# Designs tried in a protein design chat: VH-VL binders against Protein krasavietz (kra). Part 24

Target 1, 172 residues: Protein krasavietz (kra), of Drosophila melanogaster (Fruit fly) (q9vne2r244to415)
Amino acid sequence: KLHKAQASQEAKRELQQALIDDINDEKPYNEITSDIKDFSQRTNIPDHEIIVIIWSTIMSLGEWNKKEELVTDQAVRHLKNYCPLLQAFASTDRSELALILKVQEFCYENMNFMKAFQKIILLFYKTEVLSEEIILRWYKEGHSNKGKMHFLEQMRKFVEWLQSAEEESESE
Short names: E, the ipSAE of ESMFold2; O, the ipSAE of OpenDDE; V2, 0.75 times the mean of E and O plus 0.25 times the DockQ between their complexes.

## First folded at step 21 (VH-VL; framework fv_socazolimab)

Design n6 (from k6 with heavy chain S30T; at its last look DockQ between E and O 0.83; V2 from the best seeds 0.00; counts 0 for: pae E 2.6 > 2)
Fold by OpenDDE, look of step 21:
Structure n6 (fold): chain C 172 residues (1-172), chain A 120 residues (1-120), chain B 109 residues (1-109)
Amino acid sequence: as target 1 above (172 residues)
Amino acid sequence: EVQLVESGAEVKKPGSSVKVSCKASGYTFTIYAIHWVRQAPGQGLEWMGGIIPIWDEAYYAQKFQGRVTITADESTSTAYMELSSLRSEDTAVYYCARDDEFYFDYMDVWGQGTTVTVSS
Amino acid sequence: QSALTQPASVSGSLGQSVTISCTGTSSDVGGYNYVSWYQQHPGKAPNLMIYEVSNRPGVSNRFSGSKSGNTASLTISGLQAEDEADYYCSSYAGSNTYVFGGGTKLTVL
């Protein structure tokens, strides 16, 4: 059991390094996606774990401003470039939820990103990385306790808007 | 079709205020930024500010800070720009423009413009 | 914020190519890839021609954009009479702000 766990961790590290190298080498995202998919199949790492590794990797590549207002904008613009990559692995409800939770955790653990959460989620919504359903699920029951009150309050308007938009579409 | 329709021309006295409206249609108003850009006669374009409607987050050019107020009404899909303490130099055509994103990327759709004349 | 620097005017003959420069700083044009270009005919609202330095929003392929350092460029190839207009560059300038260039009047000879 320990051996398998170690092997899994090593595989994840290998994936992360490969991703870093590919990004630094400006490899096309479609090729990166293909490589990651192949790797995932060989190592049996599911998409919900892959997407978390991708998130962690792309965020590690950012040089972040220390000012909260500036880093929020910077984060959104940085992440925009990787949305196609994220989208490719946001293939299941589980993977989407895992991503949202990882974003929440990241924003909680990095104080300067506390206000960035709602904008990141909006970005992922607009780029179809995250579905409305999973955002609403996160809001209702799927959220982490880390910064819960803060992030739920921050997302309140967005969630209300999502709900209202759905109602309007159903009435038409 | 995405459209922005602005309010009619205004004639104002120095020291007064003007509020211009911009009604949006054809897209989801709430999750796209709206900008205000003015153009004095024979002059270039000047960015005044922008707003993200969903959060009512407005940002302003330093030149207009404290004198301009940008707001958005999601229920009517309408953005507003109010400029106070008007001067003759504020005589211009005022445009609203949609940003294709909420994080200020580019302005892809423009209103027809509102002429504001400030004269004694 | 100071306006981006554009030439006041440029001219070209029908069928020729012209380039309009837009020079900023490392805090705007040089700092981001969010440069856009707008065409404006007299008495009309501006039209988006280029966004994010080089992307075209369904406009003619005669319009192209590029950037090097703190200078962005709009190139118009195969000049047509209808291309006669004012052209403005813009850039994201950080801190949730935009800046425009001073504009360039293009005359088609």
Scores: ipSAE 0.906, ipTM 0.948, lowest interface PAE 0.6, mean pLDDT 95
Fold by ESMFold2, look of step 21:
Structure n6 (fold): chain C 172 residues (1-172), chain A 120 residues (1-120), chain B 109 residues (1-109)
Amino acid sequence: as target 1 above (172 residues)
Amino acid sequence: EVQLVESGAEVKKPGSSVKVSCKASGYTFTIYAIHWVRQAPGQGLEWMGGIIPIWDEAYYAQKFQGRVTITADESTSTAYMELSSLRSEDTAVYYCARDDEFYFDYMDVWGQGTTVTVSS
Amino acid sequence: QSALTQPASVSGSLGQSVTISCTGTSSDVGGYNYVSWYQQHPGKAPNLMIYEVSNRPGVSNRFSGSKSGNTASLTISGLQAEDEADYYCSSYAGSNTYVFGGGTKLTVL
């Protein structure tokens, strides 16, 4: 099991470096997606682990401002550039939930990103990286206590809006 | 259809204030930014500021900070721009415009414009 | 004193091509890919022609946008009489601010 875990971790480091290289080479995102899918098939790394690696790699490429309001705008615009890549691996409920939990963890552990969470989630909703269903599930069920109450309050207006839109759609 | 309908023309005296409304319809007002842009007679477009209604976050061009207040009323899908301490140089057409994002990107739908004339 | 520099006027003959420049700085046009172009006929509100440097919002492919460094360009090919208008570029300028160019009057000859 330890031997297999070391081989899997090496594959993940290799993926991260390949992704960095592809981004630095300015490869089209459809080619990057294809390369990652080929790698995933060779190494049996599932989409819910792939999408977290993509997130972590993309965030590692930013030169982040220390001021909370400036970094929030930076983060949203930075992530917008990579939404097609993230969306390609948001293939299951599990991969979407893994992403939202990773974003929560990142924002909690990096204080200047604390207010960025809700805007990142709205970005992922609008670009169809995250579905309404998974955002509502995260809101209701909770899977991590890393600042969860703060993020729940932050998300309250957006979730209320989502729930109203869903009700209107069903009544039509 | 997506529309922005602005309030009617105004004639104002120097030193007073004007409040222009921008009523949105045909889309989800709450999650899209609204810009305010003015155009003096025979002149170019000038960005004044904007608002992101879902978080009630307003931002202003430095030139207008202290004189302009931008607000939104989600219940009526209406944005407002109030410009105070009016001068003759504030005579212009005032536009509201929708952004297709919740941050400032581009202006895809424009109001018809509100003429504000400041004269003594 | 507009934040982005455009020529005051350009002209072209029917059926020809014209290019309008928009020069900013590394803090706006050069630093972001959020350049837009607007067409404005006299007495009318502006209309979006190009967004995010080169994307068309359902307008004719005769309109194309690009940028290099701190300069964005709008190219209009196959000029028609209806293209005679004022054209404005705009850009996100960081820190939740936005700027416009001074405008360019296009005359179709």
Scores: ipSAE 0.528, ipTM 0.820, lowest interface PAE 2.6, mean pLDDT 90
ESMFold2 (binder alone), look of step 21: mean pLDDT 92; pTM 0.941

## First folded at step 22 (VH-VL; framework fv_socazolimab)

Design p1 (from n3 with light chain S95R; at its last look DockQ between E and O 0.05; V2 from the best seeds 0.00; counts 0 for: pae E 5.8 > 2, placed apart)
Fold by ESMFold2, look of step 22:
Structure p1 (fold): chain C 172 residues (1-172), chain A 120 residues (1-120), chain B 109 residues (1-109)
Amino acid sequence: as target 1 above (172 residues)
Amino acid sequence: EVQLVESGAEVKKPGSSVKVSCKASGYTFSIYAIHWVRQAPGQGLEWMGGIIPIFDEAYYAQKFQGRVTITADESTSTAYMELSSLRSEDTAVYYCARDDEFYFDYMDVWGQGTTVTVSS
Amino acid sequence: QSALTQPASVSGSLGQSVTISCTGTSSDVGGYNYVSWYQQHPGKAPNLMIYEVSNRPGVSNRFSGSKSGNTASLTISGLQAEDEADYYCSSYAGRNTYVFGGGTKLTVL
């Protein structure tokens, strides 16, 4: 029981370090993706756990400004560089939802990122890391309680935009 | 520092068109909306429309639908507003303004304004 | 899209308070919490004073905003000569549209 939990946690730490090493070696993202897939097969770590490790690792590489108005743009520029890697592991509804929930948790625990949440999700929508379907599912029922009132209110306008574009097409 | 710099003043004849540019700097252009607002001499502010650059979609006040075209060029971080079929009533200062959101909420940074004069 | 209704002018003496009203409909001021206020001095671009009904973007706390139903209000306390300007309210108006009020000239006596 405890030994298996320790071995699983050790595998995740090893993955994180391997990812950092690959990024520092400036490997192409298709090669990094292959390395992670090989590792996940050897260790049986599913994509919904892999994608949150990728998120946590790439966010750990940033030197974040404490001013909310500056960190949002910084975060979007940083994350844009890694969208191909995240996209490779956004393979299922579960992995996409796990990513949104991890972003929600991160922004909740790092108050300078509270306004950044919607802009990060917008980036992931534009770059096809997250689908419209999963964003709407998160909004309706899939969110956690961490900062719920704040993040739902923040996302309201984006969700209205998504629903309005669909409605306008069908109405015409 | 967030800045919006508009193109220079224009003098136009009735029936022609004008295209005003708004060059943005100091922020990630695509994820903030841009508004266009005009003000005729001695008159109030009038919202003309705006663009949500990440979706490449523009929206217009009903009064200007059909005469105004708003576009954005992400590669140059520049928004444009083109007003066609100019009339003397279109003589105004034309402002671009950044919204702090990707949709329309409030305008936290304004350009310096572009004077467009429509006269024979 | 109908302009929001503001009084054409208001006045107050140095040190007093004034309130400027901004009346819309349930489709804009009443339906959303996206009301903002702008100050404009002659020959200058507008300046954001209040956003999302009551928030100040680093401006003096002499400026406060509120709303009730379809009417938003800007209150300026402790009037100073520099407060003499035009004031505009605005609101998100649904369907990705936006609207301004007609403007109010504040005269400090």
Scores: ipSAE 0.103, ipTM 0.682, lowest interface PAE 5.8, mean pLDDT 88
Fold by OpenDDE, look of step 22:
Structure p1 (fold): chain C 172 residues (1-172), chain A 120 residues (1-120), chain B 109 residues (1-109)
Amino acid sequence: as target 1 above (172 residues)
Amino acid sequence: EVQLVESGAEVKKPGSSVKVSCKASGYTFSIYAIHWVRQAPGQGLEWMGGIIPIFDEAYYAQKFQGRVTITADESTSTAYMELSSLRSEDTAVYYCARDDEFYFDYMDVWGQGTTVTVSS
Amino acid sequence: QSALTQPASVSGSLGQSVTISCTGTSSDVGGYNYVSWYQQHPGKAPNLMIYEVSNRPGVSNRFSGSKSGNTASLTISGLQAEDEADYYCSSYAGRNTYVFGGGTKLTVL
């Protein structure tokens, strides 16, 4: 059991490093996606774990401003570039929920990102990384306790909008 | 088709306020930023501020801080720009423009402009 | 906000190529790749022409954008009479702000 756990952890580290290298080498995202898919198949790492590794990796590549006001926009702009990659692995409800939870955790653990959460979620919604359904599920029952009150309050308006948007988007 | 339609021309006295409206159509209003840009006669474009409707977050150029208020009504897909304490130098065409994103990327669609004349 | 610097005017003959420069600082054009170019004819609203180095759909391929260091450039090839207009560069300037260049009047000779 310990060996398996260790092997899994090592595999994740390997994936992260490979991803960093590929990104730094400006490898096309479609190729990166393919490589990650192959890696996932070989190591039996499920998509909901892969997407979390991708998130952690891309966030580690950012040089983040310490000021909350600046880091929010910085984060969104940074993440925009990786949305196609994230989208490729946000293929299941479980993966999407895992991502949003990881984002929540990240924003909670990094104080300067506390206000960035809703904007990141909006970005992922607009880029179809996250579905309306999963965002609503997260809001209702799928959220983490880490910063729960803060993030739920922050997302209240957005969630309300999502619930009403189906009618509006069809008319426009 | 994405369209921004602004309110009609305004003539104002110095010290008064003007509120210009920008009605948006053809896209999901709440999740795109709207900017206000003005242009004085014979002058260049000047960014005044922008708003992200879904978050109700407005941002302003330093020059206009305290004097300009940008709001959005999501129910009517309308953005507003109110400029107070009007001066003659505020005489300009005021444009609303949609940002292609909510995080201030670029302005891809513009309103027709609203002429505001401030005269004693 | 630091203004982007553009030449006040440029001119070119029909069929020629002209380049308009837009110079910023490391906190705007130099720090961000979010430079946009707008064309404005007299009495009309500005039209987006270029974002970064990409043309807006429907914009002529005669218009191209480039960037080097703190300077963005708009190049218009095969200059036509209808290209006579004012051109503005714009950039995200951080802190949720935009900045425009002073504009360049292009005259077609």
Scores: ipSAE 0.893, ipTM 0.933, lowest interface PAE 0.5, mean pLDDT 93
ESMFold2 (binder alone), look of step 22: mean pLDDT 92; pTM 0.942

Design p2 (from n3 with heavy chain I54L, light chain S95R; at its last look DockQ between E and O 0.05; V2 from the best seeds 0.00; counts 0 for: pae E 5.5 > 2, placed apart)
Fold by OpenDDE, look of step 22:
Structure p2 (fold): chain C 172 residues (1-172), chain A 120 residues (1-120), chain B 109 residues (1-109)
Amino acid sequence: as target 1 above (172 residues)
Amino acid sequence: EVQLVESGAEVKKPGSSVKVSCKASGYTFSIYAIHWVRQAPGQGLEWMGGIIPLFDEAYYAQKFQGRVTITADESTSTAYMELSSLRSEDTAVYYCARDDEFYFDYMDVWGQGTTVTVSS
Amino acid sequence: QSALTQPASVSGSLGQSVTISCTGTSSDVGGYNYVSWYQQHPGKAPNLMIYEVSNRPGVSNRFSGSKSGNTASLTISGLQAEDEADYYCSSYAGRNTYVFGGGTKLTVL
């Protein structure tokens, strides 16, 4: 059991490093996606674990401003570039929920990102990384306790909008 | 088709306020930023501010802080720009423009412009 | 807000190529790749031509964008009479602000 756990952890580290290298080498995202998929198959790492590794990796590549006001936009702009990659692994409800939870955790653990959460979620919504359904599920029952009150309050308007937007989006 | 339609021309006295409207159509209003840009006669474009309707977050150029208010009504897909304490130098064409994103990327669609004339 | 610097005017003959520069600082054009170019004809609203180095759909391939260091450039090849207009560069300037260049009047000779 310990060996398996260790092997899994090592595999995740390997994946992260490979991803960093590929990104730094400006490898096309479609190729990166393919490589990650192959890796996932070989190591039996499910998509919901892959996507959080991707998230952690891409966030580790950012040089983040310490000021809350600046880091939010910086984060969104940074993440925009990786949305196609994230989208490729946000293929299941479980993966999407895992991602949004990881984002929540990240924003909670990094104080300067506390206000960035809703904008990141909006980005992922707009880029179809996250579905409306999963965002609503997260809001209703799928959220973490880490910063729960803060993030739920922050997302209130967004969620309300999502619930009402179904009619409007069909007309546009 | 994405379209921004602005309110009609305004003639104002110095010290008064003007509120220009920008009605958006053809896209999901709340999740794209709207900017206000003005242009005085014979002058260049000047960014005044922008708003993210979904979050009701407005941002302003320092030059206009305290004097300009940008709002958005999601129910009517309309953005507003109110400029107070008008001066002659505020005489300009005021444009609303949609940002292609909500995080201030670039302005891909523009309104037709609203002429505001401030004269004594 | 730091102003983007453009030449006040440029001119070119029909069929020639012209380049308009837009120089910023490390906090705007130099720090962000989010430079956009707008064309404005007299009495009309600005039209987006280029974002970063990509043309807006429907914009002629005669227009191209480039960037080097703190300077973005708009190049218009095969200059046509209808290209006579004012051109503005713009960039995100941080802190949720936007900045425009001073504009460049292009005259087609």
Scores: ipSAE 0.886, ipTM 0.931, lowest interface PAE 0.6, mean pLDDT 93
Fold by ESMFold2, look of step 22:
Structure p2 (fold): chain C 172 residues (1-172), chain A 120 residues (1-120), chain B 109 residues (1-109)
Amino acid sequence: as target 1 above (172 residues)
Amino acid sequence: EVQLVESGAEVKKPGSSVKVSCKASGYTFSIYAIHWVRQAPGQGLEWMGGIIPLFDEAYYAQKFQGRVTITADESTSTAYMELSSLRSEDTAVYYCARDDEFYFDYMDVWGQGTTVTVSS
Amino acid sequence: QSALTQPASVSGSLGQSVTISCTGTSSDVGGYNYVSWYQQHPGKAPNLMIYEVSNRPGVSNRFSGSKSGNTASLTISGLQAEDEADYYCSSYAGRNTYVFGGGTKLTVL
């Protein structure tokens, strides 16, 4: 059913534009969340697709520095403002993994963000957008092949930190 | 420009405490670790401990466990190190240093150092 | 948390090379790739020269780092008068701890 697939893509583009408009109008994030939930229910778009659209839209609003070092701090500050919105749609393991995979793809396709991946995931862990369990699952087997050796190396230190806390809990 | 600016020199009596501040600027404070390192006159560098500000979690070298408290205030982008029960052997320059990682790897930016003198 | 072992002093002639060793254990230098080197001139704060064993943070390529087993090395080639300073190695030491070496005074002859 190509006709239904085209209608679904049109609904997703409509959601993206509505989100841009709401952000530019400086609507309170609780109202933006409600608008997205209402749209999602009307169009039957699941949370794991919604959260990717939110990510893509939020990142499209940035005017990004070309220097890797400067863009990392810029990205963390930008995304921190939208963590409540992302968290509202991180409702399942699937939605969290979809977000990590989209971030991985984004950093791979935008070379000035190659060093930013770890810091973005760290922010999402701190703000409870992403759980420890899902980050560990992405590291072990859930990652894509896009820049995997680079991103796995970036995450190794953080994953080791997470795992040392888990081992201590099990031994007690 | 990334900078760490420490509080001024202190002269203290044995048995008292000192609290050194380290104000960060030019970067996002919460996502980089802060180390505390001291250097007694004519001696080498000694790691005291550090903090991961995002998690408000501090870690200490065994030698200083129970005497040192390291904290961070994200609202002012300032780290603090408090050393209690001071002895003459604690006379040193105290440095804060930023790690270019969220936890302890290497120290890419250093404060100017704070001289703490314990006498009498 | 024991200090890493460095020679107390090392010397070399102008234009020559010198290597400073830093020996730890399998729990620090040998177990992780988080070895760093710092240069300190009198009265100044330390300055980062090498991080993560061999990476340079925009310093001269005359400075190089390496590691074999539990021993890291800093090599300074083409010695110049301004290289005369104290040099410290450091390493992550596991369990969220960190350690420095005792320091090495480099004298340029």
Scores: ipSAE 0.072, ipTM 0.642, lowest interface PAE 5.5, mean pLDDT 88
ESMFold2 (binder alone), look of step 22: mean pLDDT 92; pTM 0.939

Design p3 (from n3 with heavy chain D56G; at its last look DockQ between E and O 0.72; V2 from the best seeds 0.00; counts 0 for: pae E 2.9 > 2)
Fold by ESMFold2, look of step 22:
Structure p3 (fold): chain C 172 residues (1-172), chain A 120 residues (1-120), chain B 109 residues (1-109)
Amino acid sequence: as target 1 above (172 residues)
Amino acid sequence: EVQLVESGAEVKKPGSSVKVSCKASGYTFSIYAIHWVRQAPGQGLEWMGGIIPIFGEAYYAQKFQGRVTITADESTSTAYMELSSLRSEDTAVYYCARDDEFYFDYMDVWGQGTTVTVSS
Amino acid sequence: QSALTQPASVSGSLGQSVTISCTGTSSDVGGYNYVSWYQQHPGKAPNLMIYEVSNRPGVSNRFSGSKSGNTASLTISGLQAEDEADYYCSSYAGSNTYVFGGGTKLTVL
């Protein structure tokens, strides 16, 4: 189907609620993925918008601690459970970058998550939701201005490690 | 092949400190947590703390807070545990163990253990 | 961060099944799916047998894990002489902490 118009906000809210319902029903992620794919085709929601809706829905299911130290660990463990679902829609460079940018926005706008960003990105790297290439592209030029200095400095050691680890892995 | 090799046995006097090393090989040291666990003679396993090397973040069991210092050197793929103000009750085998996560989940590879004896 | 509660000992005959319990609280065993089981033979380092409640890291399927509420269980079926060892459960305990159970000595008769 030809994509002439952007999906309505009503369709996006309907998708979010359907996802919540599927998760509460404990459906296997393969079934959830199929449901989302069918919905996206009917409503013309592209994958880079789908993954943002999945992120927002998953985060809405958490009962988050207000203390930064506790929430970071809580968030990483919560998100780990949903990495298979996120990975299913992180299939393009655009989808992956949209996810990183949404995570950046989320951490910036929720002050107890300000130090969670790098650990969430490490989780997504280890679980293959995000590729090294896209993380490096975000760092170099793909980031937004929301908390730019903070998040770039937070990620500096991790990015340096990514570049060094790739070279060391070739030797081992 | 993942391997952890600890430093050799130590005999220490009460009131001193001990620093045990744990050299990692066969995996990417920086992004996996290292646990430290001890076992007194005839006793069970006791978690002391751990570290996530890439972030330099160390965490400690409440019992050991203030007496234990856990560090990591990424350039040598080596973790360290230092226990201070030693007393006879600290006589134990000290293990390092690798976690397949950057948070504390499980311990899939263990060092051979370092015997620390505290006596006068 | 109190130790998880395990029976001090359990025994079974060759070929039987035994189950070792590991009871914690809603702040550890009940609150997280990060329960592991370790086998330790005398004079040796522990070995991982079960992780994340029920996953086997390439060990015999005679070893199985489960949990219900605040209690995790390790079941060893088809007991063999080599199974005689100490067994420890462990769990993530929140607040970046970790805890072991007190240990269970399994005797194969």
Scores: ipSAE 0.495, ipTM 0.807, lowest interface PAE 2.9, mean pLDDT 90
Fold by OpenDDE, look of step 22:
Structure p3 (fold): chain C 172 residues (1-172), chain A 120 residues (1-120), chain B 109 residues (1-109)
Amino acid sequence: as target 1 above (172 residues)
Amino acid sequence: EVQLVESGAEVKKPGSSVKVSCKASGYTFSIYAIHWVRQAPGQGLEWMGGIIPIFGEAYYAQKFQGRVTITADESTSTAYMELSSLRSEDTAVYYCARDDEFYFDYMDVWGQGTTVTVSS
Amino acid sequence: QSALTQPASVSGSLGQSVTISCTGTSSDVGGYNYVSWYQQHPGKAPNLMIYEVSNRPGVSNRFSGSKSGNTASLTISGLQAEDEADYYCSSYAGSNTYVFGGGTKLTVL
């Protein structure tokens, strides 16, 4: 059991390094995606773990401003470039939920990102990285306790908007 | 088709206020920013401010801070720009424009413009 | 916020190429790749032509954008009479603000 756990951890490290190298080498995202999928198949790492590694890797590559207002904009613009990559591995409800939770945790742990959460989620919604269903699930029951009150309040208007939009579509 | 339709021409006296409307159609209004840009006669384009409707967050150029208010009504897909303490120098065509994103990327669709004339 | 610097006017003959420069600072053009170019004919609203180095769908491939340092450039190849217009560059300037250039009048000779 320990050997298997160690092997898994090593595999994750290897994946992260490979991803960093590929990004630095400006490898096309379609090729990166293919490589990661092959790696996932060989190592049996599921998509919900892969997407978390991708997120962590992407965020580690950013040089973040210390000012809250500036870092929010910076984060959204930075992440926009990687949305196609994230989308490729946001293939299941589990992987989407894992991503949104990781974003929540990241924003909580990095105080200057506390206000960035709603904009990041909006970005991922617009780019179809996250589905409406999973955002609503996160809001209702799937959220972490880390900064719960803050992030739920922040997302209230967005969630209300999502719910209203669904009602209009069902009435047409 | 994405369209922005602005309200009609305005004639105002100095010291008064003007409120211009911009009705959007053909896209999801709440998740795209709307900007206001003005152009004085024979002059260039000047960015005044922008709003992200879903968040109700408005941002302004420093020059207009305290004098301009940008709002959005999501129920009617309409953005508004109110400029107070009008001066002769505020005579211009005022444009609303859609941003391709909510985080201020570029302006891909423009309204037809609203002429505001400030004269004693 | 100081406007981006553009030449007041440029001219070119039919079929020739012209380049319009847009110079900013490290806080706008130099700091961000979010430069856009707009064409405006007299009495009309501006039209988006270029974002970064990409043409808007439906825009002629005669229009191209480039950037080096704090200077963005719009190149128009194979000048046509309809290209006569005012051209404005714009850039994200940080802190959720935009800035425009002063505009360039293009005359086709």
Scores: ipSAE 0.887, ipTM 0.933, lowest interface PAE 0.6, mean pLDDT 94
ESMFold2 (binder alone), look of step 22: mean pLDDT 93; pTM 0.939

